# VHH binders against q9zpq3: the designs that were tried, part 7

Target 1, 317 residues: q9zpq3
Amino acid sequence: MVTLIVATTADPASINPAAALLAMPGWTAGPILPPDIKSFSNKQTRVIQHDRSIVKEDDLDLRWEEATGEVVDEVIFLSRHTAVSNRPALTVHPIGVLHLKDGESPPQGGKPGWAALPSTRIGPWFRLLKKMAEAHGLVPEFEITLEATHHGPITNKPTMFLEIGSTEEYWKRQDAAQVMALLMWEGLGLGGSEEVGKWKSETGKRKVLLGIGGGHYAPRHMDIALKDDIWVGHLLSGYSLPMEDPTQTKTTPGENYIGGNWRQSIKAAFEATKASFPGGEILAHLDHKSFKGWQKKAITEFLAEESINVGKPNDFT

## First folded at step 1 (VHH)

Design y7 (framework vhh_7yz9_2)
Fold by ESMFold2-Fast, scan of step 1:
Structure y7 (fold): chain B 317 residues (1-317), chain A 123 residues (1-123)
Amino acid sequence: as target 1 above (317 residues)
Amino acid sequence: QWQLVESGGGLVQAGGSLRLSCTASGFTFDSYGMGWYRQTAGNEREWVAFIASGGSTTYADSVKGRFTISRDNAKNTVYLQMNSLKPEDTAVYYCAKDYSKPYESSGFPLDYWGQGTPVTVSS
């Protein structure tokens, strides 16, 4: 299984974890992809470094395959995290642009209506990151959290982002960069340990979380993701579920059509999640506090129509 | 296609008031939350206020009780009503389509900010 790790020299929260990882043993210089993307190899892991926006450099997985003839099985991006709170955080998230409708321009890369295949490692690595951050004295200073599905770049293989936030001071923290490097080192088994978060078709009961609703940091979905043996697919924040109030939209008497692209967002997230977890049991978890009664009813009915099973927290065991 | 245009800034005496406007185009305005941010030279953009698609509002502690965010969905416009202005409020103000709803007081700035509208508060 070939893992492509992507870093950009334009971002200290990207290049510093990459540099810390590359300072560990076993790395060999690889080919330079046009125009000047440097690469490094260790076992089945490839680190590439460019100098552009991390969220707008599309199809790096396919470009690696075209240049080298080597098939890419997953992509991990190293990036800064920004938050209006300016609080320090270490985050893990899937990517996609389900919060925009057709015709809208994505300011942070990707394309409207698109959801990447989510990395199978998201849930297992989120749990590992939390343990490592605690062991290395970063908690409670750094909040360790998931983020809902958002932004690009366009990828074609299972993808996740690993981020350090939330301001320039924290993007430059070397202790945070070292913890991210250790996460990748241990998670990918580069030191000879067992890899963490590989999806195996023969694994027993395997529940996969599809998060629906809630804020950007998916707090109620995160509680489920902290449980052992739970896998994580897409996480749809309320901003990816635009539901137009039927009382504000003129409808015929007796009809309450709910406009907005919420159905398309759920379907895209579900299909991408299903594709990453063949044989997995996908359960949708609704953050009930983010929805009004009419929204919850409409979402629950749509999930039933699409044969998407709904799980309560206790069902994720 | 997607565009935000800020206006209403200017020079004002401490204790005065200004109303900023941001007109949106290229997306379904009433389906998204909108925020106001500000930036001084040499510093990162600071979040000021947020209004959800449903009308719920949140504010940074530095402006709470002095600033009011509101929206007019018929005009695709978000407003920032600034009262009791202080010299510390001097900044270039930007509006943004917020991709995250508030989690406590959290939200995300966007990479694309437009030109903004400058506000100078004299002592």
Scores: ipSAE 0.000, ipTM 0.228, lowest interface PAE 10.2, mean pLDDT 84

Design y8 (framework vhh_7yz9_2)
Fold by ESMFold2-Fast, scan of step 1:
Formats: sequence, structure tokens, C-alpha cells
Structure y8 (fold): chain B 317 residues (1-317), chain A 126 residues (1-126)
Amino acid sequence: as target 1 above (317 residues)
Amino acid sequence: QWQLVESGGGLVQAGGSLRLSCTASGFTLDYYAMGWYRQTAGNEREWVAFISSEGSTTYADSVKGRFTISRDNAKNTVYLQMNSLKPEDTAVYYCARSYTETYVSGSRTEYHFDYWGQGTPVTVSS
């Protein structure tokens, strides 16, 4: 049972946090994953380094299992974040491609209609990252934020991305790389502390956030994720919830039909979240400020049909 | 914690002026486009004014020539100067954070208004 950390030499925001982590005590050289992927071992953690696109190297978890015989528990990817705003940011997010339909080509990897199992560590590590960034003087220069579910690569185990953004200047920041390394070091208990964000049966019916709506940085959902003991699953921004205006679509009398595959997106995100948090209490939180009245009504009705419980911010305790 | 806090609302007579402020806490404004919206009970939020990270401004037709949006990045604050106020300007005013973004490989760019303040009420008497 190992945690697989994936870095690429093609990206300074990826390889620099990996190098900072590997400079800490306890690392030994591991096997080469064919064709040329170097690995390093420390306790139950494995760091692998390739030289290709971080979002297009599919099934690294299964490939590791096939090559080594070790069972992969989770995958953590180290990557750059790009924003046209050029905002400096440290981000955490789940992955998936729910905004594309079957037959569409995914430019950033993954496959249409797919959501990865979200890492159980997303919520706990987001909180830890914020504290560490503040302690190391990166705030307010760097925004510490979640991102909604987006891009690949295809994985089969619980997955999260840790990113440094948003320009070449910030991708190369050594202080940011060091904070990301410290997050992984402390979060995985490599220095002898208790691991952060491990989901266990004894955690009971803790609340798991399924975010519905909002922008890419999930600001309303982040307010909930900052609460202690809240866990985070998938976060669906508006681009993953295409809803067609019912006034432009013929409906049967007494029935409102809203096209646009938004139901499929919600269902896929819910099922993946449920699979990552067995026994958890999954509550859907709607970013009401992102939706028109007819959209809110349709979404809440669909959630009720699927037996997905809805929570207001105060319900997350 | 991330916050947008609006202030400067209140009661004013028609023809009067108010200056609204929106101060960001927990993040810097430097990289964001910012907007002002207003809402009356029972109606959807109506866009009022927008300022890009570079300082370019746009306004709704209903407020052009009367309202001015500006920013002071050193104070982490966005302003809405409202002149020649009319009774129909009565609403709760919200500031909002906006940005455009390109994902890892650059193939998608989106424009969002994703972070909102709690609002400040403005009442214009006839």
C-alpha cells in the first residue's frame, strides 16, 4: 500500500517541489518504471519522475503495480497552474473531464464524462497548505485555493493535484517548492508524525463536500473546506454543468426538461466521491449565486431523485 | 480567510452622491478584474460596472456617465463613485471578483465572477 507522487522534469513547478522533498531524510533509489521513469522510496511513499506531459501519462498507478507488485493507495501529482490573470497561487484539486461529451478530444488528458476517485486528502491538505503558506510568509502574495475538477491524466486510485501558479516566474519559486515539499512531508507523516487526511472506518459518518456550481476556484465551497473535519470530494464548476434554457426546448405539459448532460456530470462526480469515502456522509453544496432560479430548482429536484443530500454551509459540522 | 467587504451604502436623496468601497482581505486584488452588481428583492443580480486588472472600465447603459469604477491596488480596494443618483438605483450593491484563466495546456479560457461580498444597501429617496 503506497502513495505515488508523480513529477515531470518538463515543469519547474513539478520537479522543484519533488527535488525539495527528495532532499529531506530517508530517500533511497527505487526501480526504473519502463521505459525510463526514475523512482525513489521512503517508507510507504514512492516518488516517480518522468519527462512528459503531467496530464497525459495515463495509468501510472496501474503501471507501478504491474512493474513492482506494490498496491497503489493514492496518487499525488505535482504541476504548474496557468492563469491569464498571472495570479500567484498554490492550489489543490481533484481531476476529471466532465465538461466534455463522448467523442470529444480532451486537450488536457483524461476522457470525456470521466471523474477520477478524488483523494481523501484534498480537504485536510488544503487546510494544512494554507497554514504552512502563512507560516512561511507566502500569504498574501500567493493565493491558497482549491480548483474545481478538471483535466487528466487517467488514474484508477484516489488522486489529487498540487500546483504552483501562475507564470514562469512563480513556477520557479523555491520558497513555494519548499512549502509544497513540507506539505507532502508532514501530510504523509514521513518525519514520524501522524498522516493527515487518511480516510479510515473509525472516522465514522464525517461530512464530505460535493461542490455544485461556482467558478473554477470554488470560493463558496472553499469556505466550507476551511472548516475542521470537513472532507472534500469533487467540485463541479459551471462549465461542468451545461444546462439548456427550457424556454428554448419543447417540454410536455406539467414536465420541465432541461438538456445539457448536467445530470450525468453530477452523477459521475457523486459516484466517484462516494467510492473514495466509504461510510461518509456526502452533502451536496450548491453555489446559489452561480445559478438562475430554474437551474437551482432542476438541480435540487435531481439531487432528491438520486438520494443525494443537500447541505447549507451550517450543515457542515 | 478570503473576504470582500463592501461599505459606503446608506440613504441619499435623488440627485445625490455615494462612494462605495470594496476591500479584499486574504488575497491581493492586483491580478483580478472586479465588478459591481446590484440586486432588488425578487430580481436577478444586475451587472453595473467592471474594471479589468489593467484598469480598463465598462458600464451598464443605465449608469453610464453617472457611475465611475476605480481601483487602488495598494489599498486592496475597488470603488464605485455614484453621482446623480435616481430612485431606481435603490438596491443592495455587491462587489465581485472576476478572472480569466487558461488551464495547464492552454486550450481553455474562461471568464468568471466567482467571489462575492455580502452586499451594502443603497436607498435613494425621491
Scores: ipSAE 0.011, ipTM 0.315, lowest interface PAE 8.9, mean pLDDT 85

Design y9 (framework vhh_7yz9_2)
Fold by ESMFold2-Fast, scan of step 1:
Structure y9 (fold): chain B 317 residues (1-317), chain A 125 residues (1-125)
Amino acid sequence: as target 1 above (317 residues)
Amino acid sequence: QWQLVESGGGLVQAGGSLRLSCTASGLTFSSYEMGWYRQTAGNEREWVAFIGSGGSTTYADSVKGRFTISRDNAKNTVYLQMNSLKPEDTAVYYCAAEQLSPYGLWDSEDYFQHWGQGTPVTVSS
């Protein structure tokens, strides 16, 4: 079982953390993944470097398995983050394309209605990243934040993105690249420490956050993710929960139907989260400030129908 | 593969006009919002104009009344007609495809996964 780290030479926020990681001890040249993808090996970690869009190279996990015979356990992508605010940030997020309608082609990779298996490391590594960024003097200049589930590429194994944002000046920051490399080095136990964020069989149940609603940076879900021992699955921003006003879209006389892809989005995110955390206790947390009363009622009723438990912040302990 | 290809830049004198084109491939073009950005040396990329999937347009105050964005869904192409050009319009112009949230909740340009390589526009005085 190997951890596959994916970098692209087209992006300084991708290749610079990869270069910093590869400058640490224990790396050897690995096989070339056809047609021209370079690889490097260290213990059970593999770094691959391509020159294409980070979000468009699908099935790199299966392609690695086919080419090498090694089983891929997880995929970690290194990428830039771009924000309209231009604020510097270090981010962690799961991937998927739940914000597009069926039949639409996603410009950011993936496919409509799809959610990747979320990496089990998202919550633990978000906490570790915040600690490391503080220790290395990046806070408060860099905001350390989660992002809601978005974009591709298509993967088949648990996946997360690690990003440096938000402008060209910040994408090239070597201190940020060093912190991301240190996060991967310590998080994967490459220096001899225990791995951080590996899901294991346990006698007791672990609580897993499924975020529903809120902005792109998941601000109210992030407070829960900062708690010790909390794991993080998918985070559905409001743009992934299209809900049509039932008073304007009545389809049955005397009844209201709430159209939109919101039920499918919740179901896909829940199933993917469940698959990544076997035996985990998944609790859905609603960002109450993101919804009108009729939306909250509909979502809560749907969660009950699907046997998805709802948690308030104090339930995550 | 999804990509954007830009053309139409060049040198023009103040008061002149240029028309930029951007052809998209690999996406259901009619469903997506298209935009133009520009960047001058030492400055961040600046938004210029957007056109929605339904043809609605929005412009930055600096270009409103002088620039017109349009699209041809049959050709998967977006255009920027630039009139009454000023030396201050000198920049590299980039085409971008985006998916804006109807809820206004995102604060990320991660949706601009492919930018064109940029088309330089120089306006002489």
Scores: ipSAE 0.005, ipTM 0.138, lowest interface PAE 10.4, mean pLDDT 84

Design z1 (framework vhh_7zox_3)
Fold by ESMFold2-Fast, scan of step 1:
Structure z1 (fold): chain B 317 residues (1-317), chain A 124 residues (1-124)
Amino acid sequence: as target 1 above (317 residues)
Amino acid sequence: DVQLVESGGGLVQPGGSLRLSCVASGFTFSSYAMGWVRQAPGKGLEWVSDISSGGSTGYADSVKGRFAISRDNAKNTLYLQMNRLKPEDTAVYYCARDLEYYDSSGYEDAFDIAGQGTQVTVSS
């Protein structure tokens, strides 16, 4: 069982954290993943380094298993973050392409209607990243934030992205790269401490956040994710929940059907989250400011039909 | 044929208020998140505020508590209520369609500016 860390030389926000991690003790050269992907090994961690788009190299987990015979437990991607606001940020997010319908082209990898298994580490590592960034003087210059579920590549094991943003100047920041390397070093227990964010069986329930609605940076879900002992699954921004106003649509007079792929997005995100957190208590949190009354009613009714429990902020303890 | 027509700017004293409007046409307005971005003299574009298709709002720290974004989907119109204006708010304000659904090599909050903007000047 290995953790696969993926870096690309095409992106300074990817290769610089990888280089900083590889400068720490215990690394040895590993096998070449065909055709020419370099690898490095340390305990149960494998770093692979290619030169292509980070979001377009599909099935690297299965390709690693086929080439080496090792079972991949999870995948962590190192990447840049871009925002028109140009604000510097360090981000953590799950991946998937729930905002596109079948037949639409996914410009940033993945496939329409698909959600990866979310990494169990997202919540715990988000909290750890915030503490490390504060300790190393990156706050308040860098915002430490979650992002909603978006883009590829296609993976088959629990997946997360770690990003440095938002402009070329910030992608090259060595202090940010060092903090990301330290996050991975401590989080994976490479220095001999206990790993952070491994999902294990225990007596009692563990609460897992499924975020529904809100903007790309999941601000109201993020408040819940900052609570100790809360785990984080998929986070569905409003762009992944297209709901057609029934008063504006016309095919069946007297019927209040709400079109759009919102039901499919919720179901896919829930199923993937549940698969990553066996035995966990999955609670859907609705960003109430994201929705009109008719949307909240429809979403709440659908969640009940699917036996998805709804949690208010105080239920996440 | 996306068209965005901004209006409501003008000269105002510090501490004053203005309400900006943006009338959209050429696309299904209710299906898009919308926002306001501004450009101060000699500076780059700065994100000010956004509102999702469902009504969720976000604000830049510099305007939080002073500005309020809203939309009227029946009229294809976006609004920005600006209160307690400061000289630092002086800029051309652009209405923007939020293209969060990717068109570049990484995720980007891509605000599609199609209009001429509306000038806001906060001065005595």
Scores: ipSAE 0.000, ipTM 0.189, lowest interface PAE 11.0, mean pLDDT 86

Design z10 (framework vhh_7zox_3)
Fold by ESMFold2-Fast, scan of step 1:
Structure z10 (fold): chain B 317 residues (1-317), chain A 122 residues (1-122)
Amino acid sequence: as target 1 above (317 residues)
Amino acid sequence: DVQLVESGGGLVQPGGSLRLSCVASGFTFGSYYMGWVRQAPGKGLEWVSDISPGGSTGYADSVKGRFAISRDNAKNTLYLQMNRLKPEDTAVYYCATESLYSDFWSGQLDYAGQGTQVTVSS
């Protein structure tokens, strides 16, 4: 099975980490993925480079399998991160479009109601990235953070994004690109070390975080993700959990139904997380500070109905 | 359900003042960085001002000395006091948070509210 790393020449935050990785030993030219996507091979890793939007080039995993006959195990995307805060950041996140209603056009790829299988490496590589960024003098200038589940492209195998942000100045930072390359080099064991974050049948500690609520950068879920041996699935920000306030909506008298697609979002994220972590112990962590009492009650009741266990921070050990 | 609802915009003459408000709900407002961004006709988003949970502020050079950002954590409300307004300040003003609407290029704009129109004209 192979790991696909996807880069685009249109984005310095994408192509520069890819170039830094390819400058390391052991790479050979691979086949062209039709019509014109270059590839490079090293052990069980394949780097592919296109020139299009990173979030709209769908099904690269299946296209690779069809063209080469190799089975794709996972996909890692290299991308810019943009934020109105303009703060420099190195980020890791799962992908999906749970914040759009059916029929809405996804401006950043994917499709409404869809959650990709989250990469098993998200939690372990987030911790490794923080360590490497600290060791290479990027902290505190660069914030090292998770992002909640968002955007595309459509993938069929476990997927994660690695990003450099948040402005053009930071997208071009070569020291950040080198740290991202080192993360991939060590994380995938390309230098002969043990791979980091691979989910195996013999995995001894199997607690998987499913984040419910909070902001885009998952600040309270991030504290859990920093704990050793914790795995990370989907992280649902408040924008992916639209819950209609029953006191503010036109609700039929006597109805106790809370509208919005929050149940569908939780279920999609849970099922995708479960599929990436067979045999894992999935614990939903609620960012209680982001919810009103009626929201917490409704979410907790739904989680119980779906047999999704809830964990407090101290339960993640 | 995360919501940011902007208000306080309108038509004002050059040299005038407006106070924008943003009422936040669905998240723990006091724990998050908040800011204002604007979009003038035919242009991209421009960061205007920010305020940390602890009250530290930042301003774009174009508005320094004229605008003042503040927050009321008890009311879940963000403010922008705009003084000595110029025609160049004409834009839709959006309330944003680092945690909710910080990655606007990834399509998160739909969850930051509809904005409030400020028009500076005689």
Scores: ipSAE 0.011, ipTM 0.209, lowest interface PAE 9.0, mean pLDDT 85

Design z11 (framework vhh_7zox_3)
Fold by ESMFold2-Fast, scan of step 1:
Structure z11 (fold): chain B 317 residues (1-317), chain A 125 residues (1-125)
Amino acid sequence: as target 1 above (317 residues)
Amino acid sequence: DVQLVESGGGLVQPGGSLRLSCVASGFTFSHYAMGWVRQAPGKGLEWVSDINSAGSTGYADSVKGRFAISRDNAKNTLYLQMNRLKPEDTAVYYCARHTYEYTSSGGRTYEFDYAGQGTQVTVSS
């Protein structure tokens, strides 16, 4: 079983961390997959390089399995990050397209209503990334942050994105690329240390964060994710939770029915999170400040109906 | 337990100066972009200024050249130096922890997540 790391030559924030990782010891050339996907092998890790969009190149796990006969356990994607502030950032996030309705075209890959299995490594690697960025003098220049669940590509395996942002200048930063390579090197145990963020049946502290609401950078959820021993599943920003005011949009004869795909978004994110963390204690954390009173009430009632436990920040220990 | 506590507001004459302070607690201050937003009487919230963790600053056109934002990470404190104050600067000023927002289509908007209780600035003769 192998970990796939996916890079694209079209993106300096993707190919430069991959190149830095490949400059470390123990790599050998692997098979080339059609049409021209290069691969490199080190222990149970495989780096693959293509030249297309990172968010639209679907099913690389299935294509690897078909071509090689190896079973893929997880996929890690290397990508650029863009922000309107143009501020430098290093980010970690789960993927999915829960903000689009059935029949809408996803501009950044994936498919409407879909949530990927979140990597179990998101929380542990976010904390490790912050430590490494500080040790290598990138903080406070680079903000170290999570991002809410968004975009593709489609994969059936546990996955996460590692990103360097936010502009062309920062995408090309070699010190940032080196830190991302060190994160992967130490996180996957390639130097002989124990892997970081692998979910095991014997895991003693098993609280898993499911984030509900808030902005793209999930700031209230991120405060919880910074706590030791907390695992992170999906993080649903407000754009993934469209809720129609029942007093303004009367689409059903019943009162207090709140339209929009918010229920399906929560359910899909919860089921994907549960699948990645078998036996885990999943606690939904609501960003209460991002919701109106009627929205908070409806979400809390739905979570209770679905037997999804709600946690306050102090419950994550 | 995120807390943002503003101080330094008050009454000043047109052309005067004030320095606002904001003490942050409950999070690693140095890792977050911070900003100031204001609300004038009968108006909506207006973004005034921000500063990222690296010290890069932004300003609204209405205050550019008159206001200066700064931070002291050792003291977990955000500052706004306001010079050449005008009656139209009269507002409640809020310290805020900045977020960056993407929409589902890849469009982007600014959002401030946590805000303090505010400090009143009145510019009047």
Scores: ipSAE 0.006, ipTM 0.195, lowest interface PAE 9.6, mean pLDDT 85

Design z2 (framework vhh_7zox_3)
Fold by ESMFold2-Fast, scan of step 1:
Structure z2 (fold): chain B 317 residues (1-317), chain A 123 residues (1-123)
Amino acid sequence: as target 1 above (317 residues)
Amino acid sequence: DVQLVESGGGLVQPGGSLRLSCVASGFTFSDYYMGWVRQAPGKGLEWVSDINSGGSTGYADSVKGRFAISRDNAKNTLYLQMNRLKPEDTAVYYCAKGPYSSGWYEPHAFDYAGQGTQVTVSS
């Protein structure tokens, strides 16, 4: 399994974890990915370093395959996290742009209606990151959290983002960069340990979380993701589930159709999650506290129509 | 069931200070994210600050460095220390309970708010 790690020199929260990882043993210089992207190799891991926007440099996995002849099995992006709260955080998230309609501009990369294959490592690495951050004295200063599915770049293989936030002060924190490097080092087994978070056909009928609703940091879904042996797929926050209130937005009285791209968002997220976890038991968890009654009813009816099983928190144990 | 009772608002001169308090009941206070949200006359709700069960804090850029949020889990009480107050800080301040027992999120959403306490910064 070949893992492509992507860093950009434009972002200290990206290049500093990459530099910390590359300072560990076993790295050799790799080929230049055209036009000018430097690469480094260690076992089945490849680190590439560019100077452009992390969220707009599309198809790096396919470009690696074209240039080298080597198949990429997953992509891990190193990036800054920005939040209005300015709270320091270490985050893990899947990517996709499910909140935009066809024809709308994707300001942070990707394309409308698209969801990447989510990395199988999201749940296992989120739990590992929390333990490592605690062991290295970053908790409680840094929140260790998931983020809902958002932004690009476009990828073709299972993808995750690892982020340091939320301000310039925190993007430059070397202790945070070191913890991210250790997460990758241990998670990928580069020091000789067993890899963490690989999905195999013999994994059996393990439960995979598909999160529906809630805020950007998926707080109720995160509680489930903290449980041992739970895998995590896409996490759809409320902004990815645009639902038009039939009583306030409809001009024709008596029509019960609920407009918005929410059905398409759920279906795209489910199909991408299913593709990353062949043979997995995918359970949709609804953040009921963030939905009005009519929204909850419509979503649960749609999930039933699509044969997507719903789980309560206790069903994930 | 859930009750949040704010106090400590009032009239202050620019550059002054106020300390807001919020006494919570009807839920396990120590398990929940808590925060402060404000509303100036004729404007929408603005998130001001929040704090998780462990004491990690967040602040809106407009108040960072001037306001300090804190909690006393033994007393089920949330505080907001407001320093170097400006006329633009004039608003009704609401104590708010998050909908979830762990984690913080953006945008910050609260599933319950108190009655509010008026803060007026004027000469």
Scores: ipSAE 0.000, ipTM 0.148, lowest interface PAE 12.6, mean pLDDT 85

Design z3 (framework vhh_7zox_3)
Fold by ESMFold2-Fast, scan of step 1:
Structure z3 (fold): chain B 317 residues (1-317), chain A 124 residues (1-124)
Amino acid sequence: as target 1 above (317 residues)
Amino acid sequence: DVQLVESGGGLVQPGGSLRLSCVASGFTVSSNYMGWVRQAPGKGLEWVSDIYSGGSTGYADSVKGRFAISRDNAKNTLYLQMNRLKPEDTAVYYCARESRGYSYGPLTYYFDYAGQGTQVTVSS
């Protein structure tokens, strides 16, 4: 079972953390993943390095399995983060394209209606990243944050993105690259420490957060993700939960149908989260300040119909 | 319970200055991500600036170097100082509470609450 770390030479926020990690002890050259993707090996970790868009190289996990015969446990992508605000940030997020309709072309990879299996490490590594960034003097300059589920590439195993943002100046920051490398080094136990965030059969019915609503940076879900022993699945921003106001559509007055793909988005995110956390207790947390009364009612009724349990912040312990 | 009330808009000639204010109630400005967005006549919403709880600020390229976002924690008020105003700055300006800053998806999904807006008109 191996962890694939994917880097691209086209992105300094990708290749610099990878280079910092590869400068640590124990790496050897690995096989070429066809046609020309370089790899490096250390224990159960494999770093693969290409030169194309990070979000467009689909099925690298299955391609690795086909080429090597090794079973892939998870995929970790190293990438830049961009924000219109141009603010420096270190981010962790699950991937998927739940904000697009069927037939729409996804500009940042994936496919409409799809959510990857979320990495089990998202919650534990978010907490670890925050502590490491604080210890290494990156806070408050760098905001340490989660991001809601977005973009590709298509993967078949539990996946997360680790990002440095938000401008070319910050993508090239070597101190940020070193902290990301240290996160991977310690998190994967490459120096001989215990791995962080591995889901095991003996996890004992731990609570798994399914985030519903809120902005791209999932601020109210992050408060829960900062609690010890909480695991994080998909995080659905408002842009992935389009809900059509029935009073504005001139349909039958009092009709309870609410249009939009919000039900499909919740189902996809829930099923992917459940698949990554077998035996886990998945609790949906609604960012209540993001929803009007009719939206909260519709979402909670739908969650009940799908047998998805709802949790308030105090239920995550 | 949450309310945002903008003021300080008006008519100004090109090259002039205006200071917008936004009084918040029902929550603490210093504990939240706050921003300004604008809508020009016949255009969509445009993100202008934001400030997070720690004080770090961001600006749209179109206003960087001319606008400055700030807050007065004692008055629970957000400000936008607008200098060297241009006709293209003409818009309704909205104060908004954001989810940790704008980055991805439709702009409206980044704002939990917004005020009624204040009109800024730059013309001679």
Scores: ipSAE 0.011, ipTM 0.294, lowest interface PAE 9.1, mean pLDDT 86

